# Miniprotein binders against Uncharacterized protein slr1840: the designs that were tried, part 49

Target 1, 371 residues: Uncharacterized protein slr1840, of Synechocystis sp. (p73408)
Amino acid sequence: MRQILIAPDSFKGTLSAGEVCQIALDVLAPEFDCVAHPLADGGEGTLEAIANNLDGQWQTVRVQGPLPDQTVDACYLWLPQEETAVIEMARASGLPLVPVGEHNPEIATSYGTGELITHAARRGAKQIQLAIGGSATNDAGLGLLMALGWQFLDSQGQSVGWGGQALGKVAEIIPPVLNAFPQVTVLCDVTNPFYGANGAAQVYAPQKGADPAMVQRLDQGLRHFARVVREFDGFEINFPRAGAAGGMGGGVAWALETKIESGFTAIAKLTQLEQAMAGCDLVITGEGCFDHQSPQGKVVGGVLELAKKINKPAIIVAGQCQLSQTVLPNVLKIFSLVGPDMPLEKALQHPQTALKKRLVQVKQYLIQSQN
Key: E = the ipSAE of ESMFold2; O = the ipSAE of OpenDDE; V2 = 0.75 times the mean of E and O plus 0.25 times the DockQ between their complexes.

## First folded at step 24 (miniprotein)

Design r72 (from r65 with L70I; at its last look DockQ between E and O 0.77; V2 from the best seeds 0.00; counts 0 for: pae E 1.9 > 1.5)
Fold by ESMFold2, look of step 24:
Structure r72 (fold): chain B 371 residues (1-371), chain A 82 residues (1-82)
Amino acid sequence: as target 1 above (371 residues)
Amino acid sequence: DLEEEIRELLREAEELIKQYKELTEQGRHDEAREVLYRFMLLMARLRYLAFWLGNEEIWERAWELIEEMIEIVRELERQRSD
């Protein structure tokens, strides 16, 4: 019996990666022995994809929310066998937690995300996988670091406070006395530097509620903080990816000596994708990609590259796809949900039906290949 | 001495609650907002010390004070809108 790994991304806006796997299992059984391995790239659906692959325990913790007078019950995923916690910053410090009209990166804090890390450490975590997408903040991770015991003081010896407004006030940095926190890996796929024309404030602060004057103040604060860090220990904080999540990438890389890794790479390692793939004869991967102008996503690309590396054939199932099989020699065939028999509007209205239809065709293709 | 810091944080927190009420009643809303933010920072420091030291009693007190201040803020905002 041919063993098939089903390793898709979500079909964004229509089907979760787990739902895609379930539909594939239902269609391909009993003729094929299938293993579900839903994936994500560190953004939407990351904790759920990991929970579908590993025995995890959801932990709910009351923490500081993004606004100073806000509290939130935030969840993270504890993986006791892996001694790892998977934390999404957005669940404690995310923009969706802030009421419309109250978006303000000058006051929003990452403190609650630091509290999740502290909770995971006391739970026994040796490693933290920290997804930083969707933040409300532009504080360079100052709030997070304060929750871990760091102190940032102004010229009068007083706390600089929370939010992006605090960055320009920092005159003294006092690291914690006890610093036995787990190894932190930041999941990050953007390349923006800390400050400047392509930096955190200029590019991302407007969507977090900053008007043009606030953007300039935030960028100036980031520049000042970069100078103070350089004077403190010589670290050059303005590097590619440092601007992610309002400067969080730079702040935690500096203070915690963290690793920054693509979301797909980190999730694939954690869920042992290579081992799962090695145990199968063929891989089916896929993504929504219903906008014909979007390129192939990071999950599909990563699965295909791994499949090539270990000599496994692959099939792609996508909403729309323009890649040919000759681009990657191990790709046997590409199936698009959208086509003459399934127009885009119909596929979006009935994504389960569209996917089932193409997976029946995949099944038929595979049966004929055995003969 | 961390115990001394905890006592000082609690004393200052009570004073900030009183200051918030006074400034709000006087219509000095920008100053009241700064007092609220300072209060929340003190409570964050208190929670850090309590959680790290394993002192559940102080941790619970910090959250109780936070909830009390938030209710005070909401009550005074309600009185303004009436």
Scores: ipSAE 0.537, ipTM 0.841, lowest interface PAE 1.9, mean pLDDT 88
Fold by OpenDDE base, look of step 24:
Structure r72 (fold): chain B 371 residues (1-371), chain A 82 residues (1-82)
Amino acid sequence: as target 1 above (371 residues)
Amino acid sequence: DLEEEIRELLREAEELIKQYKELTEQGRHDEAREVLYRFMLLMARLRYLAFWLGNEEIWERAWELIEEMIEIVRELERQRSD
């Protein structure tokens, strides 16, 4: 009996990785012994994907929201066996938490994300996986660091305020007096530097509500903060990935001496994807759209690379496929949800039905391949 | 030293609540917003100190003060719309 690992990404906007796994289990069992291993890239659905793979405990914490006058009941995932917390900053400091019309990256704070880290530390976390996608902020993680006990003072010795507006006012940095924080790993897939034409403000602040004048102020603030940090301890904060989440990648990497890893790599390691795959005969992976970038991409590309490394055959189930099978030597077959029997519009309207229909074909293919 | 800082922060928090009310009653809404932001920052520092000192009472008190301020904000906004 062939053991199959089902290790998909989410089908963006239609199915979670967990839902994809469940549908695959329902279709492929009992003829095949299937193991669900939902994956994520450190973006949306990361906590849910991990919670489906590991015995996690949801922790709900009242924290500061993205705006100064907001409080949020934010959740993170506690993994007691791994002594690891998985935190999505978007749950505390995310763009969707800001009311329509109130988006302001000069004011928005990451403080609540720091409170989640603090709570995780109190739970006894040895490791924290920090996903930093979907931020409302351009504060370089200043708020987060304040929650961890860092102080940032202006030229008058007063604490700088919240948000990106605070960055340009920082004159003095005071490290925390009391800190015993676990090792933080930042999950990030962007390569943007801290400031400049490709920096945090110029690239991402507009989508967070910044007008062109605000973008310039925010970028100047980031440049100023980078100088102050350099003067403080010699650290060069303007490196690739530092611009992630409005400079939080850089700020956290500096202050907490952390690594920035790809979301896939971190999740694959945390969930022991390689071990799970080694125990299986075949891996089924997939995503919403498999294109020319997908083989080099996040989840599906990572799964395929790993499968190749350990000599496991793979099947891809994609929402849409723009690639010919010939370019992927370790892939047995690619199945597209969209086909002559399933128009794109129908697949988008009924993703579960579309996936189920295609998985039946996968099942038939696998049965025929055993004969 | 940290206990004295906590006492100072609490005193300042109470004063900021008072200032927010007074400024709002005077129609000085922009200044009131600045006071609110300062208050929230102050409460942030207080929560940090309380946490690391293991003072759950002060940590809870900080949240009570935040909730009080939010209620004040909402009530005064309602009165303005009215």
Scores: ipSAE 0.464, ipTM 0.782, lowest interface PAE 1.1, mean pLDDT 90
ESMFold2 (binder alone), look of step 24: mean pLDDT 78; pTM 0.721

